# Ledger of designs, part 6: VHH binders against Sulfurtransferase TUM1 (TUM1)

Target 1, 304 residues: Sulfurtransferase TUM1 (TUM1), of Saccharomyces cerevisiae (q08686)
Amino acid sequence: MPLFDLISPKAFVKLVASEKVHRIVPVDATWYLPSWKLDNKVDFLTKPRIPNSIFFDIDAISDKKSPYPHMFPTKKVFDDAMSNLGVQKDDILVVYDRVGNFSSPRCAWTLGVMGHPKVYLLNNFNQYREFKYPLDSSKVAAFSPYPKSHYESSESFQDKEIVDYEEMFQLVKSGELAKKFNAFDARSLGRFEGTEPEPRSDIPSGHIPGTQPLPYGSLLDPETKTYPEAGEAIHATLEKALKDFHCTLDPSKPTICSCGTGVSGVIIKTALELAGVPNVRLYDGSWTEWVLKSGPEWIAENRD

## First folded at step 12 (VHH; from v1 with D108E)

Design w1
Fold by OpenDDE, last read:
Structure w1 (fold): chain B 304 residues (1-304), chain A 120 residues (1-120)
Amino acid sequence: as target 1 above (304 residues)
Amino acid sequence: QVQLQESGGGLVQPGGSLRLSCAASGFTFSTYWMYWVRQAPEKGLEWVSTISSSGSETYYKDSVKGRFTVSRDNAKNTLYLQMNSLKPEDAAQYYCAAGFEDYWQFSEYRGQGTQVTVSS
């Protein structure tokens, strides 16, 4: 039922050792904040990686016709990318990133929404390295070791998983978002409140009216960046976060997650789902689209 | 010129307290997340605490929770670490670092450190 499953490093190693029918393909979905001045492509090609990894570029595999970053890709863009990477429908994909549950949730979610049958989210590469599990330290010249394939996605769960701008705006305008939904923003509390600037200087900080802050860092282990794997543990983590940020979650209401550009929103979406929260969707365009399309009257600050 | 200068380290007995300070200059302090990290003898660099740009978010290593408190004064460009109930295992060179988001390993700047010794 879930679009993807969490897998521990230990379980992943076991899977690689025991799986004899399906090809296991690790997916490096590393994405860095621009401010870190790192290159995810160079890192993939030159730094140690999980053996047989492919590189999934969340910047490239997006809707390029959209003026907003990280928008969900079209079928064609996605299928072409997967084909070029040599992915097969029968592959077991295990998604990770070099930061630790930063961009990998977005990738895993994308794969799931596009109907790939078996997707895992590695929890996480930091721990994988810490435990000194196998790495390929060779330098490679390609983003995939596999020959090109003919990948064709068969199903899309976009309607189930994604809230678009029009829907979001109507919910906000009508007041229904605040009344009938749990709406959480994964950005930093400061950005949410309008006290910290956005990473991009051309838009203000603040938040969508009717949303609540749920910084993604509050739902991960602050050191390892792992999800709590036990349902009870992640639930406790969520409850603590809600309390700490003076937020509420009504399990009878549908939930909408957002962030800056749709990346970290999936981090908290994943945590919520792991905690057993039903009906969680992502406002894909998130704050960037909202601010650029909405008037100033639709920007809230503080806890308004 | 970017500078992070730690101070406040010293020798204390177990159970004692220290307050570390980190004076920042040469960059827009208020736009950076700040971190405390430490390195004990014969150990690697380890994360201790994070505070967001505005100070609205703080995170701690489990072993220091309830004992250490991170804070900042953006008007003074200063980061603080109040360390109470110090233990021998807290002995280390303590560094302040500056970066973006809660990822100290990708910090842009780091100070020279201040020594904390805990001994009876």
Scores: ipSAE 0.919, ipTM 0.956, lowest interface PAE 0.5, mean pLDDT 96
Fold by ESMFold2, last read:
Structure w1 (fold): chain B 304 residues (1-304), chain A 120 residues (1-120)
Amino acid sequence: as target 1 above (304 residues)
Amino acid sequence: QVQLQESGGGLVQPGGSLRLSCAASGFTFSTYWMYWVRQAPEKGLEWVSTISSSGSETYYKDSVKGRFTVSRDNAKNTLYLQMNSLKPEDAAQYYCAAGFEDYWQFSEYRGQGTQVTVSS
């Protein structure tokens, strides 16, 4: 069951012009790495945005009880946030970010996992701006132009979409991750191998035993940061990335992706799903949770 | 004081080669991703290539693939761009920049540039 669909800037503009029944709500899901020293909230309020956008705060819309960043939100956190943004179940949501398919895949995925019926991922806002499509350049004081709604998510696909720490640890401990799964890490190759430092100085680099490196940049156009949309192009991109990083993908095995920055794992999950790879789940806790919960004996370096 | 100083630009014939260097000081070079960016007269900045902090990943603008090679020497705090088979379209001021991940637009530091001119 597709949780969200890709939509080009051209197709999005046509949708806005032709859709007369359902409200179309663009969703700015921009999240910046701390090292970039940018403010996503200030940018939403003061920089051009797609007209009628709301701001989906990935930092705030997360599990408040977890000590780890960006953990998947509880139903209550999610429903309250959607209500405060004025989102309705029959809204067509079109998710974008100001970076280029960086955090917006995570947001689109979150909306889909929580059962929102119609979600698109814009491919992408950089191209939307390049093509000179309409923008709202006004400064605003609120993160939504809509009155508060009563949003209640009615279903969740978390069990089909998320691997938690306990499951991941048992797969590694038993040796089954390496044997029975395609497991990919979206972090940079140097961080995977242990040759480049993590952004946090208190977190060692390395990788989860049994994972393969598939840096997220290899699955996007390196200049435009777009996903390939034609079937041949996405398959060619995936095959090249697998070859470049010496990875194997066995189509008979389920697939697990992990995050390197709390967000980036969904970039590669989306690319794999576009290529037709079935049964792709995200290890939501990612490298940070793994290292801090598992300890040094469960850290691998270089290649397995 | 952070400094990025490009060198190696100049005049070259179409089909010729140049090697650009970027000497870095005032920051921990080996922890930064590095970029080459260029600007032709009256045009905006254009991304050319990216190299990860260890050099393990490299990315190129489509039009320079196979002709340009980015590299770095972390012991010398120096970034390089080998440019082969140069075309008139490559003529620009070339800047090195430093930041994190493959998003050059968010670079923290940028040099003053070195000019590459391709004669016709």
Scores: ipSAE 0.802, ipTM 0.910, lowest interface PAE 1.1, mean pLDDT 92
Fold by OpenDDE, fold request of step 15:
Structure w1 (fold): chain B 304 residues (1-304), chain A 120 residues (1-120)
Amino acid sequence: as target 1 above (304 residues)
Amino acid sequence: QVQLQESGGGLVQPGGSLRLSCAASGFTFSTYWMYWVRQAPEKGLEWVSTISSSGSETYYKDSVKGRFTVSRDNAKNTLYLQMNSLKPEDAAQYYCAAGFEDYWQFSEYRGQGTQVTVSS
């Protein structure tokens, strides 16, 4: 199971109406591809948002000492950010993004890994808007309506949730990744195969030896970008995707997900977990770290 | 100058077929995801289909699955939409758009459209 729970827009509205003990805090974790030329911070401040939302910047709340983007934040960076946003440990956090289960899974996962007790992933803001649920259309000047708090994470599940480069490299080098793991790449099939370019021009496309393609779009509704909520439905979606991309999943093996920079990898990780796949981890640095740290002999193409 | 030019629209009877084309120029076509979107009278713009840069991924609106097929020829800088078993509800102005990833709403370019009419 994921470290967070899915919540439908309808259920979320009901939760907001009925919850009287805990504070419900919507978390806008919107992140845009650079190619879209949009500003997630400006959008938060000026565009309609779920009432009482805070803004969780996955670019800012990362390991800034790492040369790779979207690396999992240090405890200090995370705690400081949560404190500045005024988050409390007993808050119920409901994560969403303006794209639709794009960066919000990463945020929800981050919160879960850092041990926040109750985290929901809204499934999703597109549907929330479609159903015309309450929005705050006011312009705000801050990324949180709450006073600063003292947030301290009490536990971390990094060890069971994250695969680092060293571990990944050893698994690849030894051949164990292909033999003993399910390893899936959330990037586009073209990028995986090396037929499409990476978003950044300074690295080649291709894939980590021993991995299989599982494009994240194949696990979401192509129109609404929602996860199938029913267990049988998500399982069927996964099975179809595996078949379509000629992939295999052995449920007896541990699973490792990756992508470009660790964002969309969480999308497929979440789907796998929702489908009942146990022991799923994320190679956080993903393709970007891999290609920048590994030699060309460690780049596979096509379905090699 | 960037240009997307749709063609192939027309009047067909229910159950008929059309093949839309979108000729692209002025940008690196092969690096863009392409989308078909449509707008019927008094309705909003809606997504129809997506195809990845290389064509290795395709996605369809549920209502057109099994009837519509998106394809592309990167050598010709052309996007296609084969529409079979057309229904009255498919009548709309059809546009091709170019962008990144499977998010047509953030497309960078969009054509002028071609009209599809379905009538007995």
Scores: ipSAE 0.918, ipTM 0.955, lowest interface PAE 0.5, mean pLDDT 96
Fold by ESMFold2, look of step 19:
Structure w1 (fold): chain B 304 residues (1-304), chain A 120 residues (1-120)
Amino acid sequence: as target 1 above (304 residues)
Amino acid sequence: QVQLQESGGGLVQPGGSLRLSCAASGFTFSTYWMYWVRQAPEKGLEWVSTISSSGSETYYKDSVKGRFTVSRDNAKNTLYLQMNSLKPEDAAQYYCAAGFEDYWQFSEYRGQGTQVTVSS
C-alpha cells in the first residue's frame, strides 16, 4: 500500500469537481535551494496558488533537536504544525511545489509516513499551470485559510521508511551496503564523484562508500519535471538512467536512497517505487550528516 | 562584471549545421550549471539543453535530442552547442544562461543571444 499516489493535473481537477464529502486541501511544499535566492513564504503569500492551499514549511517542520537540516519531524512537531494549518485527518491532501517535483515528494512522503490516510502528489504544478487550470491569484496574509484543528497522527511508518546514521554506518563499515543493498545517491554525478562542489562550502563532495549515483533529474522529464506514467514508460526511464550512470539494480535486494539533506532522495525513491521496486528506504541524514559525523576517511570519490 | 556572450549564429539551409559558443567572464564558470534556451519570434523562452558544472550530466529537449550536443571547456570558460540536421522550427534567438542544478528558470545570468535562421 503506497503512502501516497501520483495524480495528474486533469485527474486532480476531476477529483475537485466530484468529491462531495471530504475537503480537498492542496499543499504548497515549495522549498528552494539557497543558491537560487528565492523566498518560498513570500511566493506562497503573493503568487498564484491552487485555490484553498496551505503552506507546508519543510524547514520548520523538522526535528528541532537535530543539528542537520530537514531531519524527519518528531510526532509533536508534526502534529502541532498540522493543527496550526487546520488539517483534519479526513482531508484529502494534494501536495505540490513551484519547482516541479523537487520538495513536494518529501512532503507527500512525510505525510504518509506519519499516517495521513489520503495523500496525493501532483504531477505537477508546472503542468497544472500550463494546462491553465484554476488558480487563486489573491494576495494573502496567512499560510492557511483554515482555523486551527486538533491533529493527532495515529501511525508512523518510520521504521519501514527511514535508515538512520547508525544503521547506515554499520552497513558501510561491514561492507554489507555494497554487497546486500541497492544504494543510490540522488545528488548530481559531479558531487558524487567529488568533481563538483557541495552547496555548503564546509561540506566536501564525494559519496558514501557502497552507493551508486542516480541523479534525481534522470528520473524526471528534463523539460516538464514530471514523473513518467506507470507501466513501460517508468521502466524505460529507470533502465536508461541505470545504464547512463552505470548502476545496477538487483530486485532481490532492499534499496536505500540518499542525497544531500534528505529532500531530493525522495524524488528517486518515488520513481523506484512507481517502477515496482519494493522495500525502498531513505537515509534521512544523507551526505551532510554522513560527512559531519563520519569524517574524511569514510568519503569515497570517483568510481575506480 | 558578469558577461555571457553568444556567437556562431547565422543563416543555414534545412539539414545544415552550426556551432554556437558562449564566452563567460566575471564569475566562477566551473561551479555553474549552464543552459541553452531559445526564443522564436513572438514566442516565449524555450529550454533546449542543460549541462552540469563539470560536464558530467547533459539533458536535452526531446525535439533536439540526437541532433544537438552541448559541451563546455572549463579551462576556457566557454559553453558550446553543436547543432546538426537543423530544421525550420529550430530558428530562434539562442541564449546561454548560468545557474544551479537542472532548473534553467532560476538562472542567475543570461546572455544577449545569437540569431539562428533556417530557411528553404
Scores: ipSAE 0.756, ipTM 0.894, lowest interface PAE 1.4, mean pLDDT 93

Design w1
Fold by ESMFold2, fold request of step 15:
Structure w1 (fold): chain B 304 residues (1-304), chain A 120 residues (1-120)
Amino acid sequence: as target 1 above (304 residues)
Amino acid sequence: QVQLQESGGGLVQPGGSLRLSCAASGFTFSTYWMYWVRQAPEKGLEWVSTISSSGSETYYKDSVKGRFTVSRDNAKNTLYLQMNSLKPEDAAQYYCAAGFEDYWQFSEYRGQGTQVTVSS
């Protein structure tokens, strides 16, 4: 049973028209790279949004005790945030972002891992706007149109979905990551190889030993930023990306995805799962945590 | 002062070739992802191609795949677009742009453009 399902803009508007029992709550989960010099909170309040949207702040809804960005939230942080947004357990959540399947997969995944029963990922808001589907263009002063609720998350699937630093380090140190896992890095090939800089100047580029480069852009349509809709199309997209980046995928092995800070790694995790790859987990701390905790002897460069 | 200066446009027959250049100055070219974007008469801006800051990743609009090749020379601060097998529908003003990651809509800089005309 997947933690969330993909939904097209056309299917979404049909769902809104036909669903009469449960609230449908669109979730703006926009996160922008700092270098883009945009403000996601201002954009939610002032720019067109899907009617009745709430704003899910990925920066704020994270583990506050960790020094690393975007670490998976504690139950208390998550439950308080959902309560403040007025979310109810029987709401149908439809997650989107203003970039194009960039941060919304992380949000949809977070909701599913925390046990929210019905979550969709909109594929995607750019296409929703292109098709001229309904928007609310009003300026608002709040991040939710709903009164506060009393949200208590159910069973957490973190153990099945997340690899932490300690497990990752042991797998690398023992040599087992390279031998027994499919390990993919969603960052750009140049960041993986050490030839392009990281967004943070204090973080060197390179990769975790035993990982293979699978840049997230290779698994989305390069123009629309959509996932392929047909199962045959996602298999073809994955096969081409694996070939282009000289990656291997052994279906008998478990899979671990990583990236810079745990956001874009979910983009490729989602694509792999759509293609039928089982047992895919995210190394949540990703490159940033790895570098800061492990030191230079545990940084690999190039492919050799 | 940041500048992006496109050149190499002109008149070409269907099936012909052109090579566009974009000379960059006033910023650290090698840290920016670069894009080619075009605007045909009576149409809006249309993405054509993206190249990562090191040149290690390239992406193309479906209609130009196999015909156009984006490249860069970071030592010369120059972006290129080799355009082969040109079609009338490729006629447009071509702009280079600079930004981060494969999201051309958030580009920080854009040039003035160079005109490509395809006619018999």
Scores: ipSAE 0.799, ipTM 0.907, lowest interface PAE 1.1, mean pLDDT 93
Fold by OpenDDE, fold request of step 15:
Structure w1 (fold): chain B 304 residues (1-304), chain A 120 residues (1-120)
Amino acid sequence: as target 1 above (304 residues)
Amino acid sequence: QVQLQESGGGLVQPGGSLRLSCAASGFTFSTYWMYWVRQAPEKGLEWVSTISSSGSETYYKDSVKGRFTVSRDNAKNTLYLQMNSLKPEDAAQYYCAAGFEDYWQFSEYRGQGTQVTVSS
């Protein structure tokens, strides 16, 4: 089960209208691929946003001591960021991004792992705009309209949610990953097979031995980028994807998701969890860490 | 320098077929995801189909599934859209676009388009 709940635009609007006890705080977690040459910070400050939104920077709110991008933040980094944004523990956080379930799952997941009590993932901002729900089109100078707070996370589910490199490597080395786990890679099939290049030129494409391809696009509506909201629908979507990519999922096995840097892996993790798949974890460092730390003998291609 | 040139549009009767082509030049075609988008009169630009860099992934608008097929020839720097069982609602200016991942709205390049008309 996800550490956050999916919420439709319609339900979100109702929530905002009806909630009288807790503060509803929309969280813009927009992150863009470097190739898009867009600026998520500028967009937050200048483009229409959900009223009362704060900006959650998944690049900044990460383990900066790690040489790898988008690594899960330390408690201090996270708490400081949340404090600076003026977030309260009793806030209801509703996470979205301007791309459509691209980086917002990662943010929602991060918030959940750090034990924030109530987190929603908006499904999604594209639809929210399409339905012409309220937007604030004013320009702002700050990433939060709220005064600074003293946010302190009270619990962490990192052990439950994250697989580190050492664990992943041992699973691969021993052959246990392929035998005892469902391991899925959210990157494009071409990158997985080694026929498409990585976004960064300094690492090869391919995949971790024992993993299977599950491109994140196959689990979202290709037009709206929404998750299927009905349990039956998302299950059907997952089954179709598994079939299309000739993959297998054993629900009795634990599942590990990965991607390039730990962002889109959460997209498929979320889909799997919504479909009822238990015990899903994320290999946070994902392909980037794997390639940079492992020798060439640990890079598989095609469907090897 | 970068150029996307669509062709193959025309007038077809309902139920007819067309094959659109998009010739690309001035960039590394094989590293880009490609998209077909269309715009009908008094309507906004809408997504039709996506194909990944290698062609291993394809995605379609629901209304064209089973009727349209996207493909590409990286050796020829050409994108294709086979359109079968055309309907009046398919009439539009069709554009090819190039970008990264399955997000056509962030495409880097887009052509001038080719007109598709469906009428008896």
Scores: ipSAE 0.919, ipTM 0.956, lowest interface PAE 0.5, mean pLDDT 96
Fold by ESMFold2, last read:
Structure w1 (fold): chain B 304 residues (1-304), chain A 120 residues (1-120)
Amino acid sequence: as target 1 above (304 residues)
Amino acid sequence: QVQLQESGGGLVQPGGSLRLSCAASGFTFSTYWMYWVRQAPEKGLEWVSTISSSGSETYYKDSVKGRFTVSRDNAKNTLYLQMNSLKPEDAAQYYCAAGFEDYWQFSEYRGQGTQVTVSS
């Protein structure tokens, strides 16, 4: 089951107006592709934000001992970051990004995996702005309006939520990934097939043997970048995407999602969980780790 | 030095068809995702369609789905929009744009536009 819930912009505004006990803390988790030539930190400080927002830097809040980007943070890294942002355990966290359900699912998931009790994913900030809900347009000098706290995460669900490289490699090597799992890759179809380049020139395109392509864009509304909220709508969206990309989803099998570096894989993991798919795990290192550790004999291309 | 040049706009009756082209130069066209966006009088830019760099993924605004077809020819550095069953609501200045992934608002390049008018 999801470690966080979706909340619509309208429901969020009503929550802010009605909640009298717990602090509601919006969390800007914006991450931009390098090719977009934007600065997420500058944007947080200088562009309109939901009032009382903090900035969660997914690049900084990661395992710093790993050579791979966006690897899940250690407890110490996470607790220090939350403390510096002034987050308290009883805060209601509402995560968003300036792109449209791009990096914010990763942040909401990280918070939930580390045991934060009440986490929402705003569906989404683009719609919040479209509906003309309140924004704070002031320029600020800090990434949080709150004094430093003493945050201690109480539980980690990493074992339930994450597949590491060793497990993934053994599943591929044995042939069990293809036989016993639903394995999905959230990257674009062209990157999956080897016909489009990866963003990094030193990383070839292709896919992990035994995975099926399920590009993250196919599970969001293509215009608004929202998740479908009604149960029928998410099932219809998933069914259409599976047909369009010639994928299967066997409900008797466990599920693993991957992507380029562990960010967009959470987009499809979230959609699958909204549709009722149980026990969906993320291969956190994803394509980048796979290619660099496994080598070219473990790269599949095209579709067969 | 980057150039995106739209063409193929014009006046057409409701129910008619039009084919837009966008000729690209000054960048590696085959590595960019491409978009069609439009602007009606006194309105902001409105996304119409996206196509991935290889053409393997296409996405459409609901109101044009089934009527419009985006395509590209990477050998000719050209993006196309085939518009069928045109409605008065489709009348706008149409722009092509280039960027990465299905997030048109972060496009790096945008053309000058070509006007589409739908009138009886």
Scores: ipSAE 0.785, ipTM 0.906, lowest interface PAE 1.3, mean pLDDT 93
Fold by ESMFold2, look of step 17:
Structure w1 (fold): chain B 304 residues (1-304), chain A 120 residues (1-120)
Amino acid sequence: as target 1 above (304 residues)
Amino acid sequence: QVQLQESGGGLVQPGGSLRLSCAASGFTFSTYWMYWVRQAPEKGLEWVSTISSSGSETYYKDSVKGRFTVSRDNAKNTLYLQMNSLKPEDAAQYYCAAGFEDYWQFSEYRGQGTQVTVSS
């Protein structure tokens, strides 16, 4: 079940106007692919943002013991980061990114997994800007307008939300991933098949054996990059994507999502959960961890 | 020298067809996602279509679905847009652009455009 809720730009503006008890803290969780050659920190400091935003650095707020990018943070890393950003447990967090439902689902999910009580995912910042809602266009020198707090996460749903490498490898090696799970890869079809390059030139394309391609773009509106918000619309979108990419979804089976580095996989995890699919977990290390740790004999191409 | 050169624009009657081409050079075309965007007078750029590096994924603005078809020939370094059942509202300068993934706003390269005019 999703650990956060969607909120439209219109509903968000109404929430800001009506909420009198709890602080509303917008969270810029922008992360860019390396190939885009953009700087998310510079953009937060210098480009318009939702007023009172903090910057959640997905690269920095990660497991420091892992050699792989974006691995889920330890409690200490997470609590220190939230404290430094001045976040309080009773804050209403509203997560967005400058790309359009690209990295912000990962951030909203991280906050929820670590037990933050009220988390929204803005659907989305591009629409917020299109509707001309208020922005703070000032240049700033800090990633938060708030004084440091003392944040202590008290819940963790990691065991219910994350598949680690060892579990994933055993499922692949035994053949049980293909047999007993719905396993989806959010990367583009060409990256999945091995016909398009990965964003990192040192990482080969291909896929984890037993996974099915479900490119994240197929579950968002192709122009606005929004999730369908009506229940029948998300079901129709999911059914079309499954048909277009020749995938199966058995609702009696548990589901695992993956991608390149554990960021865009949450895009499809969110869409599946909105459609009512239960028991959806993320393989956090995703393709990058898989290929570097398993080696070439565990790389599939085309369709397996 | 990176170059994207559009061609195939022109004057057409409503209901007519045009095929736009975009010839690419100076970069590895087959590794880039390609986009068609358009601009009518005194308006901003408007996304029309996206095609992945291999051509395996295509995406269209709703108002052109079923009328326009994007394609690419990686051996010829060429992007195409087949435009059928043209309407007056399709009249614009059409640009091809190159980047990564289905986010045309982050395109690295853009051509100079070709004009499509729809009239009697």
Scores: ipSAE 0.765, ipTM 0.894, lowest interface PAE 1.3, mean pLDDT 93

